# VH-VL binders against q9nrl2r1430to1533, part 308

Target 1, 104 residues: q9nrl2r1430to1533
Amino acid sequence: GGVHELSAFEQLVVELVRHDDSWPFLKLVSKIQVPDYYDIIKKPIALNIIREKVNKCEYKLASEFIDDIELMFSNCFEYNPRNTSEAKAGTRLQAFFHIQAQKL

## First folded at step 17 (VH-VL)

Design kk45 (framework fv_ficlatuzumab)
Fold by ESMFold2-Fast, scan of step 17:
Structure kk45 (fold): chain C 104 residues (1-104), chain A 123 residues (1-123), chain B 107 residues (1-107)
Amino acid sequence: as target 1 above (104 residues)
Amino acid sequence: QVQLVQPGAEVKKPGTSVKLSCKASGYTFTSYWMHWVRQAPGQGLEWIGEINPRGGTTNYNQKFQGRATLTVDKSTSTAYMELSSLRSEDTAVYYCARGTEWFAKPGLYFDYWGQGTLLTVSS
Amino acid sequence: DIVMTQSPDSLAMSLGERVTLNCKASQSVKSYVSWYQQKPGQSPKLLIYGASNRATGVPDRFSGSGSATDFTLTISSVQAEDVADYHCQQYYSYPYTFGQGTKLEIK
């Protein structure tokens, strides 16, 4: 817990947002643009939601933060076939996250 | 005014490489994806690949994987496509085209196109 | 790869006629289809994106519709300046693929 963990989580979220492959994850999927998304994905999440949780100190353990990020990627791969731009972005960003998360 | 300026023509021999340029102006170069598309004489359009000038991330059509290399020079707002091991079937007009903003789905649209470079591959 | 097939290959219309151009995907691409107009000697120009959204500056006589595998570009009243090749494109999955094009001519 504490200030150092919050700083680490915030820094990592900022790095994810800055990454070229963040675009599918910046905010929740639009029901208007993708009508069937919420019929398939039961635990939606996005980087803006995770960042808000970090800023409100809602993560008590590093594992909780990691679980939310992994849920975000899991949702991506569940909804999007492997050859979509979403799935390709998710694969690269997840690999980047795994490298950065070693610091946590 | 958004402009993408390409050289008019290039002539190359089979087995060589070519590096085609696309100079962008009139917008923030790093804010939009850049695409490369070719059109052989009398044929349809064929997507080669895309690059995000923001971080340099690329995606390629597997047909061109290993032969095409997309790069950018942010200081000159110029995108490049290098195509190696040229064959006669590479003879085509090569277009650069501006894609979506970096935060949007790539490929959603190509809103501004260069005038195209006619590449002729002949011995 | 997803194959995009356009029909007809070419058509000749009289001024003021309603024109319908078809594009069929070999598998579902949801609504991820764009249409481009290419006039003789020119680069392609964006007309429609996301199957039905008209691009900025495109006349309202142009409209797009369809989803999944079947897409249509309609010109409600064809004009002389509409003489061009029309290309559909899917951007649902890599590689992005274009149809072979439909050539529109005036009688």
Scores: ipSAE 0.753, ipTM 0.910, lowest interface PAE 0.9, mean pLDDT 93
Fold by OpenDDE, second read of step 18:
Structure kk45 (fold): chain C 104 residues (1-104), chain A 123 residues (1-123), chain B 107 residues (1-107)
Amino acid sequence: as target 1 above (104 residues)
Amino acid sequence: QVQLVQPGAEVKKPGTSVKLSCKASGYTFTSYWMHWVRQAPGQGLEWIGEINPRGGTTNYNQKFQGRATLTVDKSTSTAYMELSSLRSEDTAVYYCARGTEWFAKPGLYFDYWGQGTLLTVSS
Amino acid sequence: DIVMTQSPDSLAMSLGERVTLNCKASQSVKSYVSWYQQKPGQSPKLLIYGASNRATGVPDRFSGSGSATDFTLTISSVQAEDVADYHCQQYYSYPYTFGQGTKLEIK
């Protein structure tokens, strides 16, 4: 049900945020620090935004929640070369997410 | 009053292993990345790897091809670097250095350094 | 790996002079560059991060600039205590790499 799913989404976001590799994803990228980021990434998203959407019950389906998480990772890999700390963190966090998402 | 304390020196034979320690104090040990950097005599600095003491996540310079292993003991706020298959070229001062907070980009800066351990590898 | 090349290898300046140290990256590292000061027999000390941000406690006479491949550390008025080796570092991609260092002496 909706309440159960909401709790599951909340818990998963908490686990993602607590992960060692969450640092690239906690908040939106700063345009000041990365001036060209938003020229490349057209659908920016971060864990704090996803958490807010969960809190507001904006996700009606698990697939919608998963899509936003995958978008977050996709953005990271689109902007960051594979040998950057962001990309490495993203790779590990995404793997963790895929394991946890099976519980949804 | 952040401090990183390292032993002064180690002497090893080629082919052996060494485990260097770095005891941290004056801050929350698990809240900051810990880095290891070495400096051969008269040379520049070389980054070895980093570890997040919070969860144990590590990243390594592939140059060491798995010879370096970073670990931490949270109960003693001590970071360790083990280097195996030692060779003469490994002779250097090895520094531990505190990095950024766990929620920040690692590598951004190393704001506190140990005094370094001189490792001499010779037959 | 990204190679950081510093220039000059060494220089001797008079007290009060403006000092300019250069660091070139083999490829763009955007603004992900830090500078360190290492006095004789001591550990490195952070001076600049993010190419142009002065670390806490660093004197105003130190400044950093540059982007992409060319970076500069400037000492507006060199002091006797500034005698040291200076290292640039990139953290754009793994592995993090340092320049070979520049030795600054006072005449």
Scores: ipSAE 0.828, ipTM 0.932, lowest interface PAE 0.6, mean pLDDT 96

Design kk46 (framework fv_ficlatuzumab)
Fold by ESMFold2-Fast, scan of step 17:
Structure kk46 (fold): chain C 104 residues (1-104), chain A 123 residues (1-123), chain B 107 residues (1-107)
Amino acid sequence: as target 1 above (104 residues)
Amino acid sequence: QVQLVQPGAEVKKPGTSVKLSCKASGYTFTSYWMHWVRQAPGQGLEWIGEINPRGGTTNYNQKFQGRATLTVDKSTSTAYMELSSLRSEDTAVYYCARGTEWFTKPGLYFDYWGQGTLLTVSS
Amino acid sequence: DIVMTQSPDSLAMSLGERVTLNCKASQSVKSYVSWYQQKPGQSPKLLIYGASNRATGVPDRFSGSGSATDFTLTISSVQAEDVADYHCQQYYSYPYTFGQGTKLEIK
């Protein structure tokens, strides 16, 4: 717990944002550009929202932080077929996350 | 002004490899995807693959997976496409083309194209 | 792979006529279609992206429309400089695929 884990969460989010494959996850999906997204995805989330929750100390356990990141990837794979650029980016970024999350 | 400069022509024998260059100028090289597209004589366009010069991430057309290799040299703002095990069917004009910014869905557009390199594969 | 089919293969128009070029995807590609103009001996040039957005510097006589599987490029008043091959392309899924092209000629 505590301050040490909170600093680790911020560091991990920054590493995800800097990764080549962060582009589908930086902000919430636009309803104008993707009109059917919110008909399919009921718990939308993105890295900017997760980072804000870290900064507001809303994660009490590492598992809560990990759950939000995994929800983000789950939403990606639920909406996007495997051969899309979104799904390919999600697969690589999730693998990177699993390696980095071992430090939590 | 954005420019992508490619050599005019290459002639290779079947079974050999070729490494084609594409020198970029007039923009921040690491901020945009780079694509490679070929066009056989009298035929349509065929997408080979894309590379993000920022981190080196690549995506390939499965038809070329294992035969095509995309790389970049950030110090010279040059993109490369190496194609191995050349066949006569690889005779085509090979284009490099600038894609979208790295934070945007790749493939949305190819806004600047090189003039193309004519690769002739003949015995 | 998603197959993009263009129609007609070729057409000849008189100056000032409206021309319509069609592109059909074998499955839904949402609005992820771009159009390119290629003049003889030249590289392709971006005309339209995202089905309906005109690229910078492209004359307003060019317009794009469509979604899902059916896409159209329209030239409202064809000019002599419009003689070219026109290619549609989907970027919804890998591999990105182009149509076979439509050749536009002037009578």
Scores: ipSAE 0.730, ipTM 0.901, lowest interface PAE 1.0, mean pLDDT 93

Design kk47 (framework fv_ficlatuzumab)
Fold by OpenDDE, second read of step 18:
Structure kk47 (fold): chain C 104 residues (1-104), chain A 123 residues (1-123), chain B 107 residues (1-107)
Amino acid sequence: as target 1 above (104 residues)
Amino acid sequence: QVQLVQPGAEVKKPGTSVKLSCKASGYTFTSYWMHWVRQAPGQGLEWIGEINPRGGTTNYNQKFQGRATLTVDKSTSTAYMELSSLRSEDTAVYYCARGTEWFNKPGLYFDYWGQGTLLTVSS
Amino acid sequence: DIVMTQSPDSLAMSLGERVTLNCKASQSVKSYVSWYQQKPGQSPKLLIYGASNRATGVPDRFSGSGSATDFTLTISSVQAEDVADYHCQQYYSYPYTFGQGTKLEIK
């Protein structure tokens, strides 16, 4: 049910945040530090935003939650070349997410 | 009072392996990336790899083609770098260096360095 | 790999003079450049990160500038204690790479 899914989403977000490779995704990219980021990425998102949406019960379906997480990774890979630390972290974190998401 | 303590020197034969240590103190060991950088005599600095002591995640310079292995011992706040199949070109001072906190971009800076271990590889 | 080329290889300056050290990247590294000072027989010391941010405890006579491929470390008024090798480093992509270094001496 909804309560069970909410708890599962919360737990998964906690696990993602605690992961070694979460650092690119903890909060939105700073426009000051990366001036062109928002010229390229039109739907920015981060784990703190996703966590807030979970807390507000904005996700009605698991697919909606998964879509936001995948968007987060997609943004990372769109902006960052494969050999950047962001992309490498994203690759590992996404793999971890896919394993955990199977439990939803 | 952050300190990274390394042994002074190691002497090895070609083809052998060495495991260098770096004992950290004065900060939360698991909260910062640890980097390894070497410097051949009269040369510039060369980045070897990084490890997150929190979970053990590593990234390596592919130049070493798997010869370098980074590990940590959380109980002793010690970082290790093992280098196998040693060759004369591996002769250098090897530094451990503290990087950014785990929630920041690795490589941004190395703010504290060990004194380095001189590794001499010769027949 | 991204190659960082520093210039000059060495220079000798008089006390109080303005010193300019250059670092060129083989491709754009945006602003992901750090500078280190290494005095004779010592470990490197962080000076600048993010191209222009001075590290804690670094004298204000040190400053960094640049973006994309061209970066500069400036010492507004060189002091005797500034005798050292200076290294630039990019952390835009793996592997992180350093320049070959610039040796600064005092006349």
Scores: ipSAE 0.881, ipTM 0.947, lowest interface PAE 0.5, mean pLDDT 96
Fold by ESMFold2-Fast, scan of step 17:
Formats: sequence, C-alpha cells, structure tokens
Structure kk47 (fold): chain C 104 residues (1-104), chain A 123 residues (1-123), chain B 107 residues (1-107)
Amino acid sequence: as target 1 above (104 residues)
Amino acid sequence: QVQLVQPGAEVKKPGTSVKLSCKASGYTFTSYWMHWVRQAPGQGLEWIGEINPRGGTTNYNQKFQGRATLTVDKSTSTAYMELSSLRSEDTAVYYCARGTEWFNKPGLYFDYWGQGTLLTVSS
Amino acid sequence: DIVMTQSPDSLAMSLGERVTLNCKASQSVKSYVSWYQQKPGQSPKLLIYGASNRATGVPDRFSGSGSATDFTLTISSVQAEDVADYHCQQYYSYPYTFGQGTKLEIK
C-alpha cells in the first residue's frame, strides 16, 4: 500500500540524488546567480523539495510524484539550450528516471 | 596541498595511441570533476573533455569524440586520457586540471592544473 | 561552437599602468567566462571565474567584468610578475572554448 509506495518514491529520489547528473536539480536555482530564471520559469521545483514532499506524504498517487519530476526536467529544457551542461545532465538523468520509474 | 602530477614527455609514432596519466593528491579525488586541455606549441588552449570520477560520467569536445577516452582509477586517484590515431598535429602539451565539485556546474573553474605532458608525435 | 576572440594579440606596458584585455564571444555566454594567467613555461592559473569573481589568492589589482558577449580583464597597476599570456574561456555550453590568448609584456 501507501507505506511501500512512499518507500519506492524515497528510493527513487535517493537514486536520482546519487546520480552524477543530479547537480542542476539538487536545489532551487539561485536568483542571485541566474537573475532571469524566475522571469522564465513559473513553477520552479528541485529534488530537495520533491524529497520533502515524499517525506511529508504529500503524494497521493504515483502520477503526482512523476508529474513533479517531469516538471523539473521540463523547466531545465525550457531554460537551458541543448548544448549547455545543464541540458546534457537533464537529458541523461531523465532517461535514468524513466528506466527507474518503471518500478513504480 | 592539492597536486596533479603528470609525466614530463611522451614520444609516439603517427597512427599509434597514447595513454596519459594524471595522479591527484591532497583532496578527495571523487568529489571534483577532472578536465583535459591541450596546447599546441605557440597556440591557445583547447578543451578535450571532462570526467566525473564519482560516477564516471564523461563529456567530450565533439572534435575528439571517438578518438579521446577519459577514465579514472579511484584506487590510485589517477585520471587517464587515451588518444588514438595520433597525427603530427596532436603534438602539444596535455594538461589535466581539477574542475568544480561534482554538485556544481562543471567548467565553472579549473582551479589546479598539472604541469603538463609534452606529447610529440613524429615519424 | 562558440568562438572566443581576444584583443589585442600582444601588448607591452610600463610598470604601474592600467591594462585592459578584451574577450568577445560569438554568441551570448551569459556570465560563464573565466580568465587564466599563463607565465612562460608554466601551467595556466585561474584568475577570474563567472566573469567577475576573483579566485582565491589572486591580487585585487586583477578584476573581471562583462556579460553576454563582451568581457574585460583589468589589471589596475601592472607589475613585473604579470608578464604572461592571458586566456579567456566560456563554459556556458559544450564544447568549452578558449580565446587565442593575449601576451602581456613589460617595456
């Protein structure tokens, strides 16, 4: 049930955080370092926020968890051109996520 | 203190391969990206690629894709760059350089550099 | 690939003079530019990262500025030990690219 589903979300977030390509996604983008980010991205999210939502049992369905992860990647590709290190990391981490998410 | 130790010189024939080493000390090897940069005599710097020793993720300059291979040996804190199908225009000083921490944007800075290996490709 | 073009190729300055070195990117790299100093026979040394942040241990006479396509490295009062080649580099997108370098000499 719910307990095992929450454990599965936690395990998946831990795997994403451990991945080499997690660096653009660990925390919210800094407005000081990237001043125009929040002018372009209207629904910011990061792995630390998603992990907190998992720990607080805020995801009722696997689809809600998946939607937040996909939003994170969508934001990355919307802001960052394809040849940036952010976009390259996002592409690889998203592929890894899709493989791991098959377990959900 | 942080050190990156490279051999002084290598001489190779055209068409062969070379594997250059970079031995790191004075920091946690798996916590920082490692970059490879070359400089032909009298020329500017040219970025070859980067490797994250933590998980082995690599990114290459497309000019070297398929010809350069970056690897690491975590047990000896040593990074390697193998370059195949050598040509005379590969004659250059090859540097390894420590990049940013794995959790930061790669390429943000190369704060420590090896002394470089002079590769001479001659027949 | 993003092309980084430095100017001038070479310059000779008198001790104590203010020197400015320029670096132009062929397209916007935001603030993702670093500057390196390379003294004769030595490896490059980081001076500036993120266009304007001075690296640890770098004298305050060195400063960086610029954004998008135009970047400048300034040495407010050039010293004899500043004789070197100076290289700019973008790390906004792959492949990372360097300028051709500016050679600084003292008269």
Scores: ipSAE 0.750, ipTM 0.905, lowest interface PAE 0.9, mean pLDDT 93

Design kk48 (framework fv_ficlatuzumab)
Fold by OpenDDE, second read of step 18:
Structure kk48 (fold): chain C 104 residues (1-104), chain A 123 residues (1-123), chain B 107 residues (1-107)
Amino acid sequence: as target 1 above (104 residues)
Amino acid sequence: QVQLVQPGAEVKKPGTSVKLSCKASGYTFTSYWMHWVRQAPGQGLEWIGEINPRGGTTNYNQKFQGRATLTVDKSTSTAYMELSSLRSEDTAVYYCARGTEWFEKPGLYFDYWGQGTLLTVSS
Amino acid sequence: DIVMTQSPDSLAMSLGERVTLNCKASQSVKSYVSWYQQKPGQSPKLLIYGASNRATGVPDRFSGSGSATDFTLTISSVQAEDVADYHCQQYYSYPYTFGQGTKLEIK
């Protein structure tokens, strides 16, 4: 049910945040540090935002939660070349996420 | 009072391996990426790789083709770099250097360096 | 790999003069550039990160500027203790790469 899914989402977000490769995704990109980021990325999202949505029970389906996580990774790969630290971290974290998401 | 302490020198034969140490103190060891950089005599600096001491994640310069292995011992706050199949071209001063805090990639820099270990590879 | 090319390779300046060191990237590295000072027989020391941010404890006579491919380290009034090799570095993409260095001496 909804309570079970919520707990699963919460736990998965905790695991993502604790992962070594979570640093690009913990919070929204700073416009000051990356001035052109929001010119390119139109749907910015981060783990702190997703965590907040989970806490507010805004996800009714696992697919909605997964979509936001995938969006987060998509944004990273859209903005960052594959040989950047961010992209490499994203690749590993996404792989981890896909394994954990199978448990949802 | 951040300190990175490295042994002074190592002498090795070609084809052998060496494991260099870097003992960190004065800060939370697991909060910062540790980098390894070498400098051949009279040359510039060359980045070897990085390791996140928190979980052990590593990234390497592909140039070393798997010859370099980075590890850490969290209990002693010590970082290690093992370099195998040594060749004369590996003769250099090898530095460990503290990188950016693991959750703040923007602003990456090497703010503290060890004194370096001189590795001499000769037959 | 991104190649960082520094210029000049070496220079000798008089005390109090303005010093300009250049670093050019083979492709855009945005502002992900750091500068290091390495005195003879010593380890490198961080001067600038993010192209223009002065590291803690670095004298204000040091400044960094530039973006994309062209970067500059400036010493407004060079001092005797500034004799060193200076290295630029990009950390935009792997592998992180350094310039070949610029040797600064005092006349």
Scores: ipSAE 0.365, ipTM 0.836, lowest interface PAE 1.8, mean pLDDT 93
Fold by ESMFold2-Fast, scan of step 17:
Structure kk48 (fold): chain C 104 residues (1-104), chain A 123 residues (1-123), chain B 107 residues (1-107)
Amino acid sequence: as target 1 above (104 residues)
Amino acid sequence: QVQLVQPGAEVKKPGTSVKLSCKASGYTFTSYWMHWVRQAPGQGLEWIGEINPRGGTTNYNQKFQGRATLTVDKSTSTAYMELSSLRSEDTAVYYCARGTEWFEKPGLYFDYWGQGTLLTVSS
Amino acid sequence: DIVMTQSPDSLAMSLGERVTLNCKASQSVKSYVSWYQQKPGQSPKLLIYGASNRATGVPDRFSGSGSATDFTLTISSVQAEDVADYHCQQYYSYPYTFGQGTKLEIK
């Protein structure tokens, strides 16, 4: 075969997935479990989708990658009240992301 | 077989601190949240806090913020709850309980519970 | 904090009767409610999570229902071994809160 190298985006997504607070963001919210989610959130996204986009080389600029991650957090805070475990996890993971994104 | 083993009893004087242990076995310790819940004699259950042994992330009931500290020792698969500035109202049975896997919403269920440690705070 | 209120505080039933225990949240908790059984001198045991999902090993006579603010635990045919305190709990928001418990006794 060949030599595979990970992009900076892939490394950052792996860091986010490994974080304790990644659980609300690992995959898309279930419409069956949360029926009103897609009535409120018009641009759903999750880490599995972002990772797939990275693997398919769909991000041409770092800003496009950062925009998708920020959309993910924005959706979380739009849907979930402040005192939920989802909002708490989102707040901490977003802060972690901002520190890690400085490496980009 | 999942087990959470706690000491039977502790007696402490007001104003002191206590560190209660909960030794886990029969599962991958770092894959599940650990919760602490107390029950005063004849009273209902009161949630103290949760810890993810995977990364050490904690969430506390604000009532216990600053007084309770949750920690884990991964090498011994043991969870700890330290409670400071003890008063007589802290007399209760203290349970550790296994929560959900780290990738699920925490608090969804507490499926295995320790037998509880009776903490008595008296002078 | 979200307050969980259980009713009745206690009840005594005859063997084989249908038992209904109620739990009310002070605000909507969606379906994020669990039920625990606590027998005298024992630790709590998970019965129901997510309002209606029966935990592994729990007899099918136990069922949960409800959403938003009103939740019910039903025992279709009470057995002697069901003597216990029953606790509901919300995990929608921090801090997680339990009801005061309902004591079930056999006549």
Scores: ipSAE 0.761, ipTM 0.901, lowest interface PAE 0.8, mean pLDDT 92

Design kk49 (framework fv_ficlatuzumab)
Fold by OpenDDE, second read of step 18:
Structure kk49 (fold): chain C 104 residues (1-104), chain A 123 residues (1-123), chain B 107 residues (1-107)
Amino acid sequence: as target 1 above (104 residues)
Amino acid sequence: QVQLVQPGAEVKKPGTSVKLSCKASGYTFTSYWMHWVRQAPGQGLEWIGEINPRGGTTNYNQKFQGRATLTVDKSTSTAYMELSSLRSEDTAVYYCARGTEWFHKPGLYFDYWGQGTLLTVSS
Amino acid sequence: DIVMTQSPDSLAMSLGERVTLNCKASQSVKSYVSWYQQKPGQSPKLLIYGASNRATGVPDRFSGSGSATDFTLTISSVQAEDVADYHCQQYYSYPYTFGQGTKLEIK
């Protein structure tokens, strides 16, 4: 079960990264470029971090993996207004994720 | 040697449609956002929309209310903008412009522009 | 939509003078502002992005500054080849919007 789940998580992360709308989520937000980001977002996360956690087998349950992905989107929507390119990308990527997550 | 080549001019009647082309060369076509911007005579620039040639994701200026459709042909490295229900106010020079790489914020900058296509809409 | 208002609409300067172009956003766009130069009969050319980052190949005499709602493009010593329209643009939110432009001429 664990090996199968790990493979599924890996594959899903790969698909998320390859998605057109992954660009806001590939890496942590730069504090230099967005000085106030970490004043607002207290649990920053990105796909590269999630990928590392998957590779290190830190996720024991699918729910833990899903929680981190949802946190990533939550952070995006908390910081970015609806009409920003980040929020629009996040909306589409999250929808894609929800479809793919059903396969877990 | 990045180049965006556009036709010089188009003349259309009101109510018709036009499909403008933008042929890209000198770089990996699928690696950069493509934008469309128009400029009416003596006016400022107006952003129409953007497309990610990699997967086809688009974002539009709602002002056009679905009249604009952006597409790409990867095999020919050509971007297209179709504008329907043309009206006199659509008379303008239409530019294609290369945006940022697909893994960056698409609107960050437009570093290369086509020469523009003059679209004239008149009865 | 976010409105970008440039000032002045036009100005004529002598060679070597310092030129200051202003751009005001109707609401905060943080630092998501770019500047473009458009010479007569030509396509726009990128000068500044991120409010203060000079694009590749842009002369040192061009500089950008500002944040939130007030932005400035400065030419430290204007040259004859700088005759053009200058456009500011915000990319903080959709739709991306431009100012109406400032026309720079040389006396």
Scores: ipSAE 0.704, ipTM 0.907, lowest interface PAE 0.8, mean pLDDT 95
Fold by ESMFold2-Fast, scan of step 17:
Structure kk49 (fold): chain C 104 residues (1-104), chain A 123 residues (1-123), chain B 107 residues (1-107)
Amino acid sequence: as target 1 above (104 residues)
Amino acid sequence: QVQLVQPGAEVKKPGTSVKLSCKASGYTFTSYWMHWVRQAPGQGLEWIGEINPRGGTTNYNQKFQGRATLTVDKSTSTAYMELSSLRSEDTAVYYCARGTEWFHKPGLYFDYWGQGTLLTVSS
Amino acid sequence: DIVMTQSPDSLAMSLGERVTLNCKASQSVKSYVSWYQQKPGQSPKLLIYGASNRATGVPDRFSGSGSATDFTLTISSVQAEDVADYHCQQYYSYPYTFGQGTKLEIK
């Protein structure tokens, strides 16, 4: 929790959104396109929701921010088999996140 | 009007490499994935790989891993596919095709295709 | 790799007839299937994506349906310009794979 951490969260979310592999994570999964998603995933989340929470100062600790990002990746790997484009994007973006999160 | 322009033909000897070009126009080059697909004479379509011109991310069909290299030149809106260690079985028409916008699932559709380059690999 | 199998290999139809082309995946691909039309000497053209969504500019006589492993492309009233090879493709997992194609001819 502090002003420094909030600025770092904003920078990191922007970097994640700009990454090529952000596409599965930009918005919540469509019920129309993926009808069974919400039967399997009970705590859906996406980068647009996380970004809104950062902008509203809803993260009091860096661990809370990290937990939401990790939940996003966990949901991806739970729903998508290893060789899907979603799982491959998630694997690369998560690795990028772990490197960038060291700045927090 | 969206256009993808490819050279008509290339003839190469076995064991050499080839670098095929695909010049894009009529849209924002960095906003869409680019795919490479080949078709051997009288056969079906075979996906080689995809590249995101936005950040340079590539995904390959494992069959071509290590032999195919996809690159782009943003300044000229040109995509390239280099294929090394050519064999007679690489004789095919090679297409570039525009994929989805960068924020969609990459393989969702290939909406515009180049006219194809016929690669002939023979001694 | 996921194998896409099309049937029949070829068929000949009379003008105005309804035609159905089939595509079977070796494992579930959800609804991640596209259909392409390829006329003689031309590049493929997108017809359908996401199993049932018609691409912009494609005539409404073309429709797609199916999910999981069984997919169908239907042409409600075949026209002379529909003579082509039709290819299905899955984009559920890497590598993306195409069927062998179905050749449509007019009697």
Scores: ipSAE 0.748, ipTM 0.906, lowest interface PAE 0.9, mean pLDDT 93

Design kk5 (framework fv_ficlatuzumab)
Fold by ESMFold2-Fast, scan of step 17:
Structure kk5 (fold): chain C 104 residues (1-104), chain A 123 residues (1-123), chain B 107 residues (1-107)
Amino acid sequence: as target 1 above (104 residues)
Amino acid sequence: QVQLVQPGAEVKKPGTSVKLSCKASGYTFTSYWMHWVRQAPGQGLEWIGEINPRGGTTQYNQKFQGRATLTVDKSTSTAYMELSSLRSEDTAVYYCARGTEWFSKPGLYFDYWGQGTLLTVSS
Amino acid sequence: DIVMTQSPDSLAMSLGERVTLNCKASQSVKSYVSWYQQKPGQSPKLLIYGASNRATGVPDRFSGSGSATDFTLTISSVQAEDVADYHCQQYYSYPYTFGQGTKLEIK
């Protein structure tokens, strides 16, 4: 065998996906299920898109990766009122991300 | 077949605490949220809180925050609700209920319910 | 907290009649409403989720509709086995809240 390395960005995305609170962020919001989402949110993004960008080496700077993750949380808080399960999940996952991102 | 097994009854004195169990079988315990709901005699249903058995994440109804504690034991596929500082108003049937898959909105449905534990709080 | 109000409190129907149960939210909950049936001495059973989606195994005589603040559960042809309390619930925001219930009886 041998141990292969995951990129720092790939490892962090894996940690986010594995977190209990990843469910609002795993894939893009469905236009069929939530028709007004794309009227309000102009730059939609989700963990599956960010993961694809990591895999294609599209992030040249850690700041670009962090900006996409923060956009994902910003979209969540803009669309979802504070007491929704989406907003609560986003708050907890964002805090987890901030701790992990200190190592980037 | 999915089953959630709860004890039939508990009797406690005011000021004490109780820890109610809910033993799950017939599915992957860590793949679904678990909810706790109570129903006082002749009253409607009241949501207490939710726990994700996967990572232990909890969310409580503020009315029960600080008094209710939700936990799980993955090795026995058992969920627990501990309620402290019991009052006569806590007399109710307490249900555990299986929620959605962890990757879905947690309150979307409660598809399987335990038979409930009747908690009686009296002196 | 979001208050869910059901109407009527109780009703008695003849077999085969169409029955309509109402549920009003004190503020918009979009389509995040579920309906539960609770027969005497039993645990609640899921009927409808997301305002209009019928749960697996639920007969097609049960249907749900509504959005925002006004929701309806309809039984197109009531059967003897439908005697129960019916509860609506919102899961739009915490805490999740239930209505007080509607009791359905047969005449």
Scores: ipSAE 0.726, ipTM 0.898, lowest interface PAE 1.1, mean pLDDT 92

